# Designs tried in a protein design chat: VHH binders against LysM domain-containing GPI-anchored protein 3 (LYM3). Part 6

Target 1, 370 residues: LysM domain-containing GPI-anchored protein 3 (LYM3), of Arabidopsis thaliana (Mouse-ear cress) (q6npn4)
Amino acid sequence: KSTIEPCSSKDTCNSLLGYTLYTDLKVTEVASLFQVDPVSMLLSNSIDISYPDVENHVLPAKLFLKIPITCSCVDGIRKSLSTHYKTRTSDTLGSIADSVYGGLVSPEQIQVANSETDLSVLDVGTKLVIPLPCACFNGTDESLPALYLSYVVRGIDTMAGIAKRFSTSVTDLTNVNAMGAPDINPGDILAVPLLACSSNFPKYATDYGLIIPNGSYALTAGHCVQCSCVLGSRSMYCEPASISVSCSSMRCRNSNFMLGNITSQQSSSGCKLTTCSYNGFASGTILTTLSMSLQPRCPGPQQLAPLIAPPDNVPKELMYLPSPSPSPSPEFDDIAGGGSSIAAVPAASPGGATVSSSNSIPGNPANGPG

## First folded at step 19 (VHH; from t2 with T101V)

Design u4
Fold by OpenDDE, last read:
Structure u4 (fold): chain B 370 residues (1-370), chain A 121 residues (1-121)
Amino acid sequence: as target 1 above (370 residues)
Amino acid sequence: QVQLQESGGGLVQPGGSLRLSCAASGFTFSSYAMYWVRQAPEKGLEWVSTISYSGGDTYYDDSVKGRFTVSRDNAKNTLYLQMNSLKPEDAAQYYCAKPRVYWNPDWLDVRGQGTQVTVSS
């Protein structure tokens, strides 16, 4: 099978699923559908995990979520096979595919993934493998760090609207998906590149290769460290997680700085910046690095994406990606411009001078000798 | 609504040839890579060929390589599959498919009704 994203069987990456809730579900229920960590799911959507009993919060129907998943390589094709679904009363392959998983998978794909099981009759409690789309594209878009969101196109969607929603361009979407034109149909699944922060952790760190989409959060180091991709930047910022329990020391060596501490002092010579930064997790230890720099000016406050309260309702603004109101075609007021009969001045017939030039250049002789 | 209609199937002898056509409507045909897939009796869906949106790139399953040729006419919204040197094992229902997942050929559930190819002496 041919793919625009060939892969090796040993290669995995982080990816995102765009998922729209088909009904009101608890955070834990949604997470269970995809077998992901509920807290990680919430942070991927910049939802504040410090809220009491947030895991039991009921998320409203039609809410769109970014679900963090691991993308694998199966027979040279990128897909996820890590998700399992336990069938319920009245489930059909169609209802599972179209409703429960929001069109991310087809009934036929579920059948193929479960070929060893007779699915002609779905018994309650049957465990099904659910293949899910995902893309990696080597973790880059236009040579910059990116995570890819698998997005199911809705009937109201336009390529321009999707591009705007996810802070990319129509051109980029078209190119990433190897399309000839930016035409989309409901039910299509687009790979949407999201600007992301890539970690510079050492290779021996267990969280080597951590990548976070811009404006979102992730937990690492056994939920001890919370990292963010700074809005509009490719800089990752990490701090102790609010839910951290029994974590290793987060202090920078030989300093009083804790992970995430930043001090700046402006002087006539410049801004002295001291930062205690996260440098990965290895052998059960949180690694930190103290850095000192002198800059001309002190940086402003880091613009971290605001953490939002767990939603009870779907924000109206997010439901209606405004179809770009067709810009009212400027009513070209047919200014019936009065046809002033500008008299066609007869363009004078410039006389074609027959330049005769005759020149006879002479036949130089083919000397024959010995 | 996306519509695909396959035609050109029939009964042929081993070594014979067929040309399948797929008429596409309800979407911008020239924007999408297109696929041929087939399903033999009591077998699963098998990938046969892929052609890029421009027609510049073509891919084939090893079983049909050198015998089958995929092409497209974007002006006519039509996909073709020229099948030469047909073998009994090529007998199947053939489908043209539009991809739902543009980068993953496993999401080929958008298909026509298919056209039957039978190869018999």
Scores: ipSAE 0.879, ipTM 0.954, lowest interface PAE 0.5, mean pLDDT 89
Fold by OpenDDE, look of step 19:
Structure u4 (fold): chain B 370 residues (1-370), chain A 121 residues (1-121)
Amino acid sequence: as target 1 above (370 residues)
Amino acid sequence: QVQLQESGGGLVQPGGSLRLSCAASGFTFSSYAMYWVRQAPEKGLEWVSTISYSGGDTYYDDSVKGRFTVSRDNAKNTLYLQMNSLKPEDAAQYYCAKPRVYWNPDWLDVRGQGTQVTVSS
């Protein structure tokens, strides 16, 4: 099969699904639909997990969520087959595909994925494999780290609108999807590149290859460490997770620094920066690295995406827009203040007097020893 | 509304040839890669061929490689499949398909009514 993204059977990667809730659902119910960790799902959407009983929070209908999934390779094609759905009363393949999964899958695909099961009559409680679209493209977009979101096009969507919503360009969307023009139809599924930060963890770390899209958070090290991308940077920042109960030591060796601690001291010689950074998870141990650097100036506070309260309502304005990726900081248009060119009056060339001083210092003849 | 209409199917003897056509409407045909798929009785949907939006790239299933040729006329919004050296195993309902998932050929649920190809002595 010809694919835009070739893959091998052993190759898995991280991907995202764009999902719009068809009804009010608890966080755990949504997570169960995709068999994902509810906390991870919330963090992917920058929802604050410190809220009490957040897993039982009811998310409103029409809310758009980024669902983190593992993308697999099946017969040379990228797709996810890890999701199972248990049928309910009055379910049809159509209702499951179009409503429950928001058009991410077709009835025909469900039928094919479950070819061993007679689906002519859907009995309540039947377990169905739900194939889901995903893309990885080697975790890059234009040579930069990226995660790809599978986005179901709605009737109100335009390519420009989608590009704006996800902080990309029409050109990039067109290219990534190998389209001849930026024309989309309702029901289409676009791969949307999301700028991301990639980890530099060792290959032996279990969380090797961790990648986090801008504006999102991720848990690692058995929910002990929370990581995010620094805004305006491609650097990953990690700190102890707020929900951490029993975790290995998060102290940097031979120091009093804890994971996520940053100290800066400005002096005449520069800014001394000390950082205790996360370096992966291996053999049940949180790896940390202490780094010291001297910079000309102390950096400002690290800007992270704000965590938002679990939503109760979808603002009308947002029904059409995914949660704004944190707007790139307004480029401070350096208002190049029109410095009035004060016409520097040409300082008069003082006539450098040619002092001729001739001094003839006499070459003393000193005598040739015998 | 997206519409695809296949034609050109029929009965041929083994070793014979057919040319299938697909008329597309309701979308910008030239913007999309297009697919041919087929379904034999009691078998699942099988990928046959893909052509890029420009027609510059073509891909074939190994079973039809060297025998089938996909082409397109974007000015006429028409997709073609030239089938030569037909075998009994090629007998199926043939569909042209527009991709829903642009990067994944498994999401080909947008297709026409199909055209029947029968290969018999």
Scores: ipSAE 0.725, ipTM 0.884, lowest interface PAE 0.7, mean pLDDT 87
Fold by OpenDDE, last read:
Structure u4 (fold): chain B 370 residues (1-370), chain A 121 residues (1-121)
Amino acid sequence: as target 1 above (370 residues)
Amino acid sequence: QVQLQESGGGLVQPGGSLRLSCAASGFTFSSYAMYWVRQAPEKGLEWVSTISYSGGDTYYDDSVKGRFTVSRDNAKNTLYLQMNSLKPEDAAQYYCAKPRVYWNPDWLDVRGQGTQVTVSS
């Protein structure tokens, strides 16, 4: 099978699914649909995990979520086969595909993925493998760190609208998806590159390769460390997680600095910056690095995306992707060509100026010896 | 509405040739890579060939490589599959497919009604 993203069976990456809730669902129910950690799902959407009873919070229908998944390679093709769905009363392959999973999968694909099971009659409680689309593209877009969101195109969507929504360009979307033109149809699934922060953790770290979309969060080190991709930057910032877990020491060695601590002191010579940074998780230990730098100016506050309460309502702004205003048909103003007879002003003869000049300059010599 | 209509199937002897056509409408044909897939009786859907949106790149399953040629005419919104040296194993319903997922050939549920290819001595 041919793909624009060849892969090997051992290669996995982090990816995102664009998912729109088909009904009101608890956070844990949504997470269960994709068999993902509910905390990870919330943080991918910058939802505050410290919110009381957040796992039982009911998310509204039509809410759009970014679902973090692991993208695998199956027979040389990128896809996820790790998701299982337990059938419910009145489920059909169609309802599962189109409603429950919002068009991320087709009934036929579900059937193919479960070829060993007779799906002619769906019994309640049947466990189905749900193939899901995902892309990796080596974690880059235009040579920059990126995570890819699999986005189901809606009838109201335009390439321009999608590009704007996800802070990319029509050109980039077109190229990433190997399209001949920026034309899309409802039901299409686009790979949308999201600007991301890539970690520089050592290869021996268990969280090697951590990548976080810009403006999002992730937990690492057994939920002890919360990392963020700084808004408008490729800088990752990590701090102790807000949730109560038993964690190894987060202190920078030979210092009183804790993970995430930043001190700045402006002087006439510049800004002295001291930072205790996260450097990965290895052998049950949180790795930290103390760095000191002198900068001309002290940095402003880190622009982290605000953590929001879990939504009770769908934000209106997400419903109204402005229909491209019909470009006003250029009223071909019939500019009645008034035939003004502009008179042929005669081409004057400009003259042959001669300029002559001479100059000479000379000679110089020098010898030197030894 | 997206419409795909396959034609050109029929009965052919082993070693014979057929040319399949697929008329596309309801979408910008030239924007999409297009696929040929086939389904034999009691078998699953099998990928046959892919052609890029421009027609510049073509891909084939190993079973048909060297025998089948995919092409397209974007001006006519038509996809073609020239099938030479047909084998009994090539007998199937052939479908033209528009991808839903551009990078994954498993999302080919947008297809026409298909055209039947029978290979019999």
Scores: ipSAE 0.874, ipTM 0.952, lowest interface PAE 0.5, mean pLDDT 89

Design u4
Fold by ESMFold2, last read:
Structure u4 (fold): chain B 370 residues (1-370), chain A 121 residues (1-121)
Amino acid sequence: as target 1 above (370 residues)
Amino acid sequence: QVQLQESGGGLVQPGGSLRLSCAASGFTFSSYAMYWVRQAPEKGLEWVSTISYSGGDTYYDDSVKGRFTVSRDNAKNTLYLQMNSLKPEDAAQYYCAKPRVYWNPDWLDVRGQGTQVTVSS
C-alpha cells in the first residue's frame, strides 16, 4: 500500500504520464490509447493545433509526450483505471505493457487489474483495464503549485539529466520519491514535480483545480478557452482559443474588456493595470473577472511558451547531449519547450493545502547516425 | 540487472518462528524502500511489510503486526523478516520486492523466486 501519499476514494487531481511512442502513431491513435482529447494532448505538449487536420498528423516513434490524465484514488492507492485497451492480433500482456504503453504498466499489474478475465489464453478483442501510475501530493512541491509526471526511467538517464530536463533538482526528485540516494534503475517509474500555474476558480466550476505546468498550455471551457502558464510564473494567462467553435460570452461583466485583454498606463503614480481574467466554466458559462491594480512599474509584454509544429522527427540534437554536471537547479523550465511539453487537462479538483514542494532526452539508438 | 534471492523458509509448527532473508544485487540497495509480500495458492499477492531506505520507518499489515519484524542491513545488501507466533494463515510463498514505481507500492513487480513458509502440526 502507498505510504507516501495517502488518499480517499473521491480525491482526484490532474496528473501527467510520460509516454514514449513505440511506433509511428497518429495523434488520434495516441489519444485513443489513453482515452484523452487529442487537441488537449497536443496543447499539453505545446504543439500548435492551428495546422489543418492536425489530429491525423503522424507522430514519430520514440517521441516523448506528456499525457494529461485524472489521477484517482482506488482503495487508498493513487492510480488511474480510466484507460482501457482492446487486444489486437499478436498482442501479449508483455507487448501491451512494455511496447504499447511504454513501460508505464507491467504485465503482472494488467493481470491483477483484470483478474475476473482468464488471461492465460489472450483472445483478440479482449477488453483490458490498464492501471497507470500517478501522484497528486496535494498539487504542491515545496509550497509552490506543482503537477506530477510519471516518468519511465531509460537506460541512458541520470538523475541529474532528468532534473535538468524538467527544471527541478536532484535533491527534490530524491525527496519526492523517498529515496536515500539519486540512483535510478531503467524501467522504474519516477515521480517528477513540474512547477505549475494553479487556478482559484470557484469549487462549482467544472474545471475547478485546473493546473498547468510552466511552459505549457491547456484547453478548457469546451474548447473555448486556451490557458498558458507563463515561464517562471505561478499565474495562468487565458484567452479565447484559436479554434472556431460556438462559445458563450467572453466579455468581462459590466465592461468593454474581452477575456485576455490587458491594458496598462504608466503615470507618475505608477502603473494602472486592467485585466480581464478567466474564472472557470460553470453551467455552460465562461466566468470572467475584471481587475484593476496599481503597481510601481508596468510589466513588459506578455510572454508565452513557444509553440512547436507537429513533429515529424524526434529532436536529434537532444538525443546525444551529455548530462551537465550536477548544480542547483534554477526554478525555470528551460527544457519544457523542446521536444517535450507539459500538460494539464481540466478535471477533478486537487486538494487544497500547503505542502512540501518547490523543476531528457531522446529515443532509442535504432535511429542513430548509421 | 536487479536480482533478489529469498531464503529461510521451511516447515514450522503453529506458534513457531522463522527468519527470512533477501539478498539483493544489481542496484543500490540502500537507496530504496523494500517490501515483503506473500502469496498463498490461488490468491493474489498480499502486502506484508515495508521498510524505508534507512530502516528508520517500518510498516506492517494488521494481520502480522506485533508478530513480524522487518529489518535491513544496508552494508550487506540484505533484507530480513523475523516471523514469530506463526499461524496456519501465514503459510504462503514469501517474496521480497523492490519498488518499480518509487512512491507507490501497488507497483511492486520486481521480486525473487520466493521462499515457502508452511505451518502445520
Scores: ipSAE 0.548, ipTM 0.790, lowest interface PAE 1.2, mean pLDDT 81
Fold by ESMFold2, fold request of step 24:
Parts: C-alpha cells; sequence; structure tokens
Structure u4 (fold): chain B 370 residues (1-370), chain A 121 residues (1-121)
C-alpha cells in the first residue's frame, strides 16, 4: 500500500475526505464544494435526514464531517478526485486551499491543476479545478474490511490521539501510510483506516461495492434504502429510508416480509431466523433476498448506532431518552474469538447518569421497533 | 518548521557524475519516504526517484534507471542522489521533497530551493 497501484479506466473505489468547516455553511453548500449528494453526506456522519428542509440546515463552523467520495482511475493510476470551485470576493489560492477546502488541497496543487488559466489575477467568478486526495487501497481483508479517510493533521494531533478517535491503532496508521515512526506534521494528510461493513451485491448492481464505516450509515438505491454498519459486529443492516421518495417494491418475493424485517423462532434445534435483506440496486429495481437460518441462540434486539439531530449554532432541545441500563450494552456480545487488531470501545454511558447528545454513539436503543 | 536544503549541483560534462545532498530538519526524517524531483527550463516538474523510510526500497523514473542511485542516512537526516553517466537531458533544477499526502507521490508540495545541474560539452 506504499505505492500507487495500477487500475483500469472502469475501476472506482469509495473513500472519505475529512473536512472541517471554515465558517457556517448550509448542508447544500458543503455538498457543493465536493459535488456530493447532500443527504448521503449527512448519513455518512450519522446525522438524521428525516428533519424538514435538512438540506438547507446551517452547519456550524469547525464541525468535522466525513465526505463520501468515489475515486476514479485516471491514466491507469488511482489519483485525486477533482471538483470545481467558483472564486468569491477576496479569495486567494491560499484561502481556497487552507480555509474553504480545509487543507485537503494545497495552493501549488491548485496551480498545477489550472495551468491553462492565468492565476496571477484571480477575478471573482473564476472557475478552478480543485484536486482532492484519494485514499483507496485494493484487496481489503474481508474479515476486517476498511474504508479510508483522508485526514488533515491538526497542530494538536498525535498519532495515538488519532488512533483513539477513529477506533484504529498506531500500528495500522503507520503501516497504511508507509511510515517508519508515528510522527506526524500539521497540515499533512494521513490515511486513516475505518472499520467497515462491505456488501456482497452482484457485480451488475449500480451500488456494487457499497461499504459503510462501522457505526455509520449510507443511502443507496436512489434514496430508497438506508444501510447501516451495526456497531461492533460489522454486520450490514438495510431498511427503507426515512425520507419520502418514490421507490420500487421492497417486499421479498413470495412473502409478507419487507426489507429489513427480521423474525426469530426459538426451537429445540436453536433459533430459526427469517430475514429480508437488501441485495443491491439494478435497473431501477431494489433487489431483496429472503433467507432462513438456524443459529444457536436467538439474537437480542438489534442495536444500531443512533442518528443525531443536525447540529447548529443553537443546540436543539434534547428529546427524552430512557435511562441507560445498569449494563452499558446488555444486548451486545463482544466475543473475544476471531482476529481484531483494533481495541473495541463500547459507547455506553455510566449507569444512573443522565444522557447527553454530545457524541454520535451513545448506546441508544435501536431506532427500528421490534 | 520543515526545512529542506539541496546542494551538490554544478556544471559537468556529458558522461560525468554528481552527488546531490538534501539536509532535512524540522521533522522526523526517518519516518518518511523521500523524493527527488527536477524541473528543466520550459518543462513541468518531473519525478526522478523515491526511497522508502528505511532506505530498503528505491524507485526510479525510466529515464534515469541504472544511472542514478538514491540513498539516505537517517542518522544525519540527509538524502542523497548519486548521478552517473549524466546526459544533457538531465540538466535541471533538482529538488528533494517530503510527502504531504503520505500515500501518494504526486502530492509533493514540500521541497527546498533546489540545486542546479548543468550538463555541457
Amino acid sequence: as target 1 above (370 residues)
Amino acid sequence: QVQLQESGGGLVQPGGSLRLSCAASGFTFSSYAMYWVRQAPEKGLEWVSTISYSGGDTYYDDSVKGRFTVSRDNAKNTLYLQMNSLKPEDAAQYYCAKPRVYWNPDWLDVRGQGTQVTVSS
């Protein structure tokens, strides 16, 4: 992973850009900087999209967002993805690079990408190509799939602090970045591996290769299907999206089961599970699979990472949440077997404490009623 | 603050040799792969060579393979480029570079002032 890997012109890969807002911006304004779908951007950050007019919500300065991007093969090599920016009053190449794009690009990279434009005079309304980094590495281990974040190192960062923040290890960070020691410099860009759920969709699905960070969400199938990577277990769970759009059938064929339905039946042979699962999006059709399996035990209620309200300059009133149980995650069974190089940290609050909306994984009950 | 200072350039006849040095400070030199790039008059920046953080892996542009050798001394925070069998096409300003995007060599934003290599008969 220390060198550029060859690719074909049809190859793409999914990645994330770590972006810090330089000022208050609407969701649509942030999305337009990166030419990405606004609601998909919100879901990648576990932000609830069911709020009215969520795309016009004003996000506060200094908010950190993971921007979902798709990187393409260019000239047989995976390179930066590019976007376009129209200059505004008082813009300089420096302010565009360091503030507007949060250090994800340098002024020199903008100059190189725009060599056919006279940048010595930077008039308002000038269209610039903005190259962006692409952290994609082929051949992810299926037992530990990863999605990579391009992270701009801050002056207060340490490698250990970044590893803890993103639930990875210093060893993984140094290996992914081909580094000899865990010393980082502010303004540099580090690839951060995030644990993820990968899909097994057929190659003809338009969302083939869907991958979702652990404890996060993605929107697919023309906004019809919302998928999540279940916290800790790395199991992908998909259900109808919580927004109003026109969608093809989400019923599993020859059944009353809707996409996302899971039922269980205790028997003498163990637990009989019936699931209606998402199998990709093809030719305008939401593909579903009805399956039945036997497991030794019936699973408890499914635990999804909670969605948070869209953040703003004025905190929203917190909705009442049930007090946490005496055990932080009584429904989670984190089996010590199997390989894991990343320390798992439950998101549970201490028992008997009031809850706050200050983090994205607070141990909230599942958002789908059983 | 990252500082890179190239030296060792000069005038040489075709077929001659030069050894370029790059003194590094302001960062942990031994943590990073290092790069040599060059720029000839009326040409863009051209990648020349890469060396891994340990010095165990080296890579070269096809135009310099077999003639140039990159090396490093991590105890002295110094990068080297041994340039043998120099051709007129090798004449350029040579820069050493530290990666800013740690996994992608096309993003070599951090480099020194450079050292001039001139090849004349």
Scores: ipSAE 0.471, ipTM 0.773, lowest interface PAE 1.5, mean pLDDT 78

## First folded at step 21 (VHH; from u4 with D106E)

Design w5
Fold by OpenDDE, look of step 21:
Structure w5 (fold): chain B 370 residues (1-370), chain A 121 residues (1-121)
Amino acid sequence: as target 1 above (370 residues)
Amino acid sequence: QVQLQESGGGLVQPGGSLRLSCAASGFTFSSYAMYWVRQAPEKGLEWVSTISYSGGDTYYDDSVKGRFTVSRDNAKNTLYLQMNSLKPEDAAQYYCAKPRVYWNPEWLDVRGQGTQVTVSS
C-alpha cells in the first residue's frame, strides 16, 4: 500500500489526536476513550493537574483537546490500534465513529478492525478495537522538531484557518499532506505539524526521544518530572512534578541545586548562569546535569505556557475562528459615465512639409593584414 | 457533497480487458491522490492502485502490477483504471475512493457505488 509515510513495524512515535468532545465528559472518561493517562492528556492541553479532583472534573461538550497517543506501524502504515471501546446502550458503529470518536474513524474501519467479531448485532459491553489515525514523519517538519496532530476537518474550517490556529502555514499543511492544492473537505483528516521541543536525553534513558509540543507539558520519570516546551522556543524545561509522591533524588550532583533551579548573576563580564537540568530517566533514577555558562545578558523569565484551570465552558477563542468574512467584493459602482457627446471636431488636413536634411558622415576603412 | 461514480465494469473472458472510469464531483479532484479498491465476494476491501494528485506517481498492488494502469484527467475530474489480462481472481466490485486521511490509504470510506467486474469463461 502506498503511503507518504512509510514505517517499520517496530517503530513507534508520539503523536496527537485532535478531539472534540461530543458530550460533557469527565476527564477520566475522555482519557478512557483513548486509553491514555488522564494527567498526560491534561498537560498536553496545559491544564493544571494540581487542581483539586481534576480527574473528576467534567469537561464541556465541544471542547477541543489534544490527545497524546502512541503511533504504531502496522503493515508499513502508521496507525494506532491500542484503543478499545466498550459499547453502550444504543451505540451503533456510526454513532461510535461519528460522535464518540468525532470522525477520527469510520464505521467501516471499525468493522474491519473487528472482523473476527459479528458486529451485525452490537451488544452492550462489546469490546471494539478502534483504529485511529496518526502520523510521525520522523518527528520533524522542515528539518525542525515537530509533533503531528491528526485533525478532523469541519465544515467551517479553511486551510488558512487551520494554519493560523496551529501556528503553521498553508504551504506547510499542503506539503505535509501531499496535496495538490490547499482545498479541504469536511471529514478529511489532516496531519498538522506542531512546533515542538525535542529532548537531548541519552539513548539509554527510558524517556529518550521525548518530544513536547510548544506551549504544552509532559510528565516523565514515572510522573516525578514535569517538562515543558517554552513558548516560542525550542527549549525544554523540566522541574519536579507537583503530584510526585515518591521520587529519586532530584538534586544536581555535588551541589545544592535541585532540578529546575536556575540562578543568574549579572556582572561586568556578563551573566553567569547556573542551571540544574533534567537529563532523562534511567534505571529508576532521575538524571540531572549542572551547567554553568557565561552569557552576555541574563535571560528573562522563562515564558512557560500558563497552566489553566480545567475548563467548565468552551473558551470563546477556540470556538470562533472567525471564518474570514468574505471581504465584500467592492461593489464596482458602475458610475454610469454620462456619455457627453464630444462633438467630432473636423480633422484639419495640414500640409506635407518636406524637410530634406543631408548629413553624410563617412566610411572608415577595412584594414586587412596577416 | 463529494460524489464518485464508477463505470465501465462488465463481463469479460479470462485474458480480456476493461477500462473503468470514475467521475468525481463535489471536491477539488486535482488536489487529491485517488485510489482504486475492490471487494470480491466474501472478501474484505482490497487496495488495487493509487495515483498522485498530479498523476506523476502511480502505485499498484502486486497482484495487478503489469496488468493494470491507473490514470487521471484532472480537467475532466475523471479517474481511470485500464485492466488488461484479466483473471478470474480479479472479479470484484471496483470502487473509486477519495482519501479521508491523506497519509493513510486505509481511510478510504469515501467511495462510489462501485462497478461490477466479472471474469468468466
Scores: ipSAE 0.808, ipTM 0.921, lowest interface PAE 0.6, mean pLDDT 88
Fold by OpenDDE, fold request of step 24:
Structure w5 (fold): chain B 370 residues (1-370), chain A 121 residues (1-121)
Amino acid sequence: as target 1 above (370 residues)
Amino acid sequence: QVQLQESGGGLVQPGGSLRLSCAASGFTFSSYAMYWVRQAPEKGLEWVSTISYSGGDTYYDDSVKGRFTVSRDNAKNTLYLQMNSLKPEDAAQYYCAKPRVYWNPEWLDVRGQGTQVTVSS
């Protein structure tokens, strides 16, 4: 089978599923549908995990979520086969595919994935393998770090609307999906590249390859460290997680700095910046690095995406409008200094002479050999 | 609504030829790669061929390589499959499919009713 995203059998990668809730569900119920960590799911959507009893919070129907998943490679094709669904009363393959999983899978695909089971009669409590789409594209878009979202196209969607919603371009969407034109149909699943922060952790770290979409969060180091992709940048910032877990030391070696601590001191010579940064998780130990730099000016506060309370309702405006991408930080209008355009005097249009030359080169006669 | 209509199937002798057609409507045909798939009795859906949206790239299953040729006419919204040197093993219901997932050829649930190809001596 030909794919625009070939893979090797040993290769796994991170991806996102765009999922719209078909009914009101608890956070844990949604997470269970995809066998993902509920906390990770919430952080992927910048939802505050410090909220009391957040796992039992009921998410409203029609809420759109980014679900973090791991892609596998099966027969050279990227997909996810790790998801299982336990059938309920009144379930059909159609209802499971179209409603429960929001069109991410077809009934036929469910049947194929469960070919060993007679699905002609769907018994309650049957465990079904649910194949899910997954795209990675080597974790890059136009040579920049990216996570890909598998997005089910809705009837109200346009390519331009989707591009705007996810801070990409129509051209990029068209190219990534190998389309001839930016035309989409309801039910299609589009790979949407999201700008992301890629970690620089060492290869021996268990969280090597950590990648976080811009404006999102992730937990690492056994839920001890919370990392974010800074808005408008490709810089990852990590700090101690807000949840109470037993963690190894988060102190930078030979310093009083803790993970996430940043000090800045402005002087006449510049800004001295000291940062205790996260450098991965290895052998049960949180790795930290102390860095010192001298910059011309002290940086402003890090613009982390705000954590939002777990939503109770979907604003009507958001049902129809692409979720406002966090407004790009105001482009610093480079006050292009008004260099006084010295009015260069219009040099006179010399009259180019129409030289007519006619030359009639004569057609030499083809000598007919005998 | 997306509609695909396959035609051109029939009974042919081993070594014979058929040309399948698929008429597409309800979507911008020229924007999508298109697929041919087939299903033999008591077998699963099998990938046969893929053609890019422009027709510039074509791909074939090894079982049909050198015998089958996929083509498309975007102006006519039509997909074709020229099948030469047909074998009994090629007997199946043939479907044209529009990809629902653009990067994964396993999401081919958008298909027509199919056309039956029978190969018998």
Scores: ipSAE 0.870, ipTM 0.950, lowest interface PAE 0.5, mean pLDDT 88
Fold by OpenDDE, look of step 22:
Parts: C-alpha cells; sequence; structure tokens
Structure w5 (fold): chain B 370 residues (1-370), chain A 121 residues (1-121)
C-alpha cells in the first residue's frame, strides 16, 4: 500500500490527536475514550494537574484538546489500534465515528477493524476497536524535532488559519501532507507538525526518546518528574512533579542541588550557571546531572508555558480561527512610468592579472630504531 | 460538495481490457493523490492503485501490477484506470476515492457510486 509515511518496523512513536469534545465530559471520561492517562492528557494541553479534583472536572463541549497517543505500524501503515470503545445505548457506527470520535475515524474503518464481530446489530456493551490516524515522520520536521497532530478539518478552517493556530506555515503543512496546493475540505485529516523538544536521555532509560511539543508538559519517571518544552526554545526543562508521592532521590550527586534547581552568578568574567538536570529514568531511579557553565550573560527566567486551570468554557480565541483578513488587494497604483532614458553606462572590461608563484619547500628525513 | 463519478465498467471476456474513468468535482482535484479501490461480492474493500497529485508517482497492488495503469488529467479533473489482461478475479465494483487522511491510504471513505466490472467467459 502506498503511503507518504511507510513503516516496516514495529517501532512506535508518540503522536497527538486533535479532538473536539462532542459533549460535556469529565476529564477521566475523555481520557477513557482514548485509553490515555488523564494527567498526561491534561499536561499535553498545559492544564494544571495540581488543580483540586481535576480528574473529575467537567470539560465543556466544543473544547479542543490535544490527546497524546502511541502511534504504531500495522501492515506497513501508521495508525493507532490501542483505543477501544464500549458501545452505549443508541450508539451507531455513524454516531461513534462522527460524534464520539469527532470524525477521526469512519464507520467503515470501525467495521473493518472489527470484522470478526457482527456489527449488524450493535448491542450495548460491545467492545469496539477504534482505529485512529497518527503520523511519526521520524519525529522530525525539516530536520527539527516535531510531534505530529492529526487534525480534522472543519468547515470554517483554512490552511492559513490552521498554520497560524499551530505555529507552522502553509508551505510546511502542504509539504508534510504531500499536497499539490493548500486546499482542504471539511472532514479531511491533516498531519500538523508541532515543534518539540527532544530529550537526550541515554538509550537505557525507560523514557528514552521523550519528546514534548513546545509549550506543553509531560510526566515521566512514574509521575515523579514533570518536564516542559520551553517556549520558543528546543530546551527541555524538568522538575519534580507536583503530584509526586513516592519518588527516588532527585538530588544531584555530591551536591545540594535538587532536580530543576538553577543558580546563576554574574561576575566580570561572565555568568556562572549551575544546573541540576533530569537525565532519564532507569531501573526505578531518577537520573540527574549537575552541570556548570560559564556564559557571557546570565539567562533570564525560563519561559515555561503557563499552566491553566481546567476550562469551564471554550475560550473564544480557540473557537474563531481568525478568518484570514482579506489581504487588501494591492491597489496597483498605476504609477505612470515616466520613461526617463537612463543612459546605459558601458561596463568596463577589467584585465587578466597573471600571478605565478612557485615555492618548493623540502624533504626532511629522520631515523629511529628499534 | 465533493463528488466522484466512476464510469467505464462492463462485461468483458478473460484477457480483455477496460478503461475506467472518474470525474471529480467539488474540490481541487490536482491537489490530491487519488485512489482506485474495488469490492468484490462478499469481500471487503481492496486497494488497487494510487496516483500522486501530479501524476508523477503511481502505485499498484501486486495483484494488478503490470496489467493495470492509473493516470490522471488534472485539467479535466479526471482519473483513469486502464485495465488490461483482465481475470475473473478482477470482477468487482470499482471506486475512485479521495483520501481523507493524506498520509494514510486506509481513510478512503470519500468515494463515488462505483462502476461494475464483470469478467466472464
Amino acid sequence: as target 1 above (370 residues)
Amino acid sequence: QVQLQESGGGLVQPGGSLRLSCAASGFTFSSYAMYWVRQAPEKGLEWVSTISYSGGDTYYDDSVKGRFTVSRDNAKNTLYLQMNSLKPEDAAQYYCAKPRVYWNPEWLDVRGQGTQVTVSS
């Protein structure tokens, strides 16, 4: 089968689903739809997990969420098959596909994925495999770390609007999706590259390959460590998670520094920076690295994306992808081209200089023995 | 609204040839890769061929490779499938499809009504 992203290995990657809530749902209910960790889902959207009873918070209908999923390779095609749905009263394959999963899957795909089950009569409580779209593209976009979000195009969407919303370009979207032009239709699903921070953890770490979209957060090390991709940067910053209960030591060896601690001292010679950084999770142990550097200037505060309270309402800004303001038609002011005949000054021929030189230098010899 | 209309199906003898056409409207045809799929009686939907938006790249299922040729005329918003050396196993309803997921060929639910191909001696 032909795909712009062939896969031949059983390798998985992290991916994102763009999901719009079809009804008011608790955080745990949304997470359950995709079999994802509720906390991970919240952090992917920069929602504060320290918020009281956040798992039971009701998210409003029409809220757009980034859902973190694992993307797999099945028969040479990238897709996710980890999601299961238990049918409810009055469910149809159509309602499940179009409403519950917001057009991320078609009724036909559900039927194919569940070919062993007679779906002619959809009984309540039937467990269905829900195939979901995902892309990996080797975790890069234009040679930079990226996660890909599968985005269902809405009737109000434009390529420019989508590009703006996700801080990419029309050109990039067009290229990533192997399109001849930036023309989209409602119901289409776009792969949207999100700039991300890639970890440099050792290969033996269980969280090797951790990648976080810019402006988002992730939990690692058994929910003991919270990492962020710094805004406008490719740098990952990790600190103890606020919800951590029982964690291994987070102290940097031979120091009083804890994970996430940064000290800076400006001097005449520069800024001495000391950082206790996260270096992965292995064998139940949080790995830390103390680093010291001298920089010309002390860095400003790290610009982490602000954690927001779980929303009760859909932010207006997220509903209205700004319609591209009609680019003002350049009024071609007919500047009447006054024909001034500026005289073609003759481009002079300059000359062929020759230079020659020679030199030789020599041979030396030597010796030694044994 | 996206519309696809297949034509050119019919009854042929084994070893015969058919040329299918698909007229596209309601979207920028030249921007999208296009697909041919088929469904035989009591069988699932089967991928047949893909052509890139420019027509520069073509792909075929192994069962039809060397016998079928996909092409497109972007100026006419038309997709073609030349089918040569037809076999009884090729008998099916043939559909042209526009992908919903641009990088995944399994999201092919945007199709026409199809055209019937019958291969019988």
Scores: ipSAE 0.777, ipTM 0.908, lowest interface PAE 0.7, mean pLDDT 88

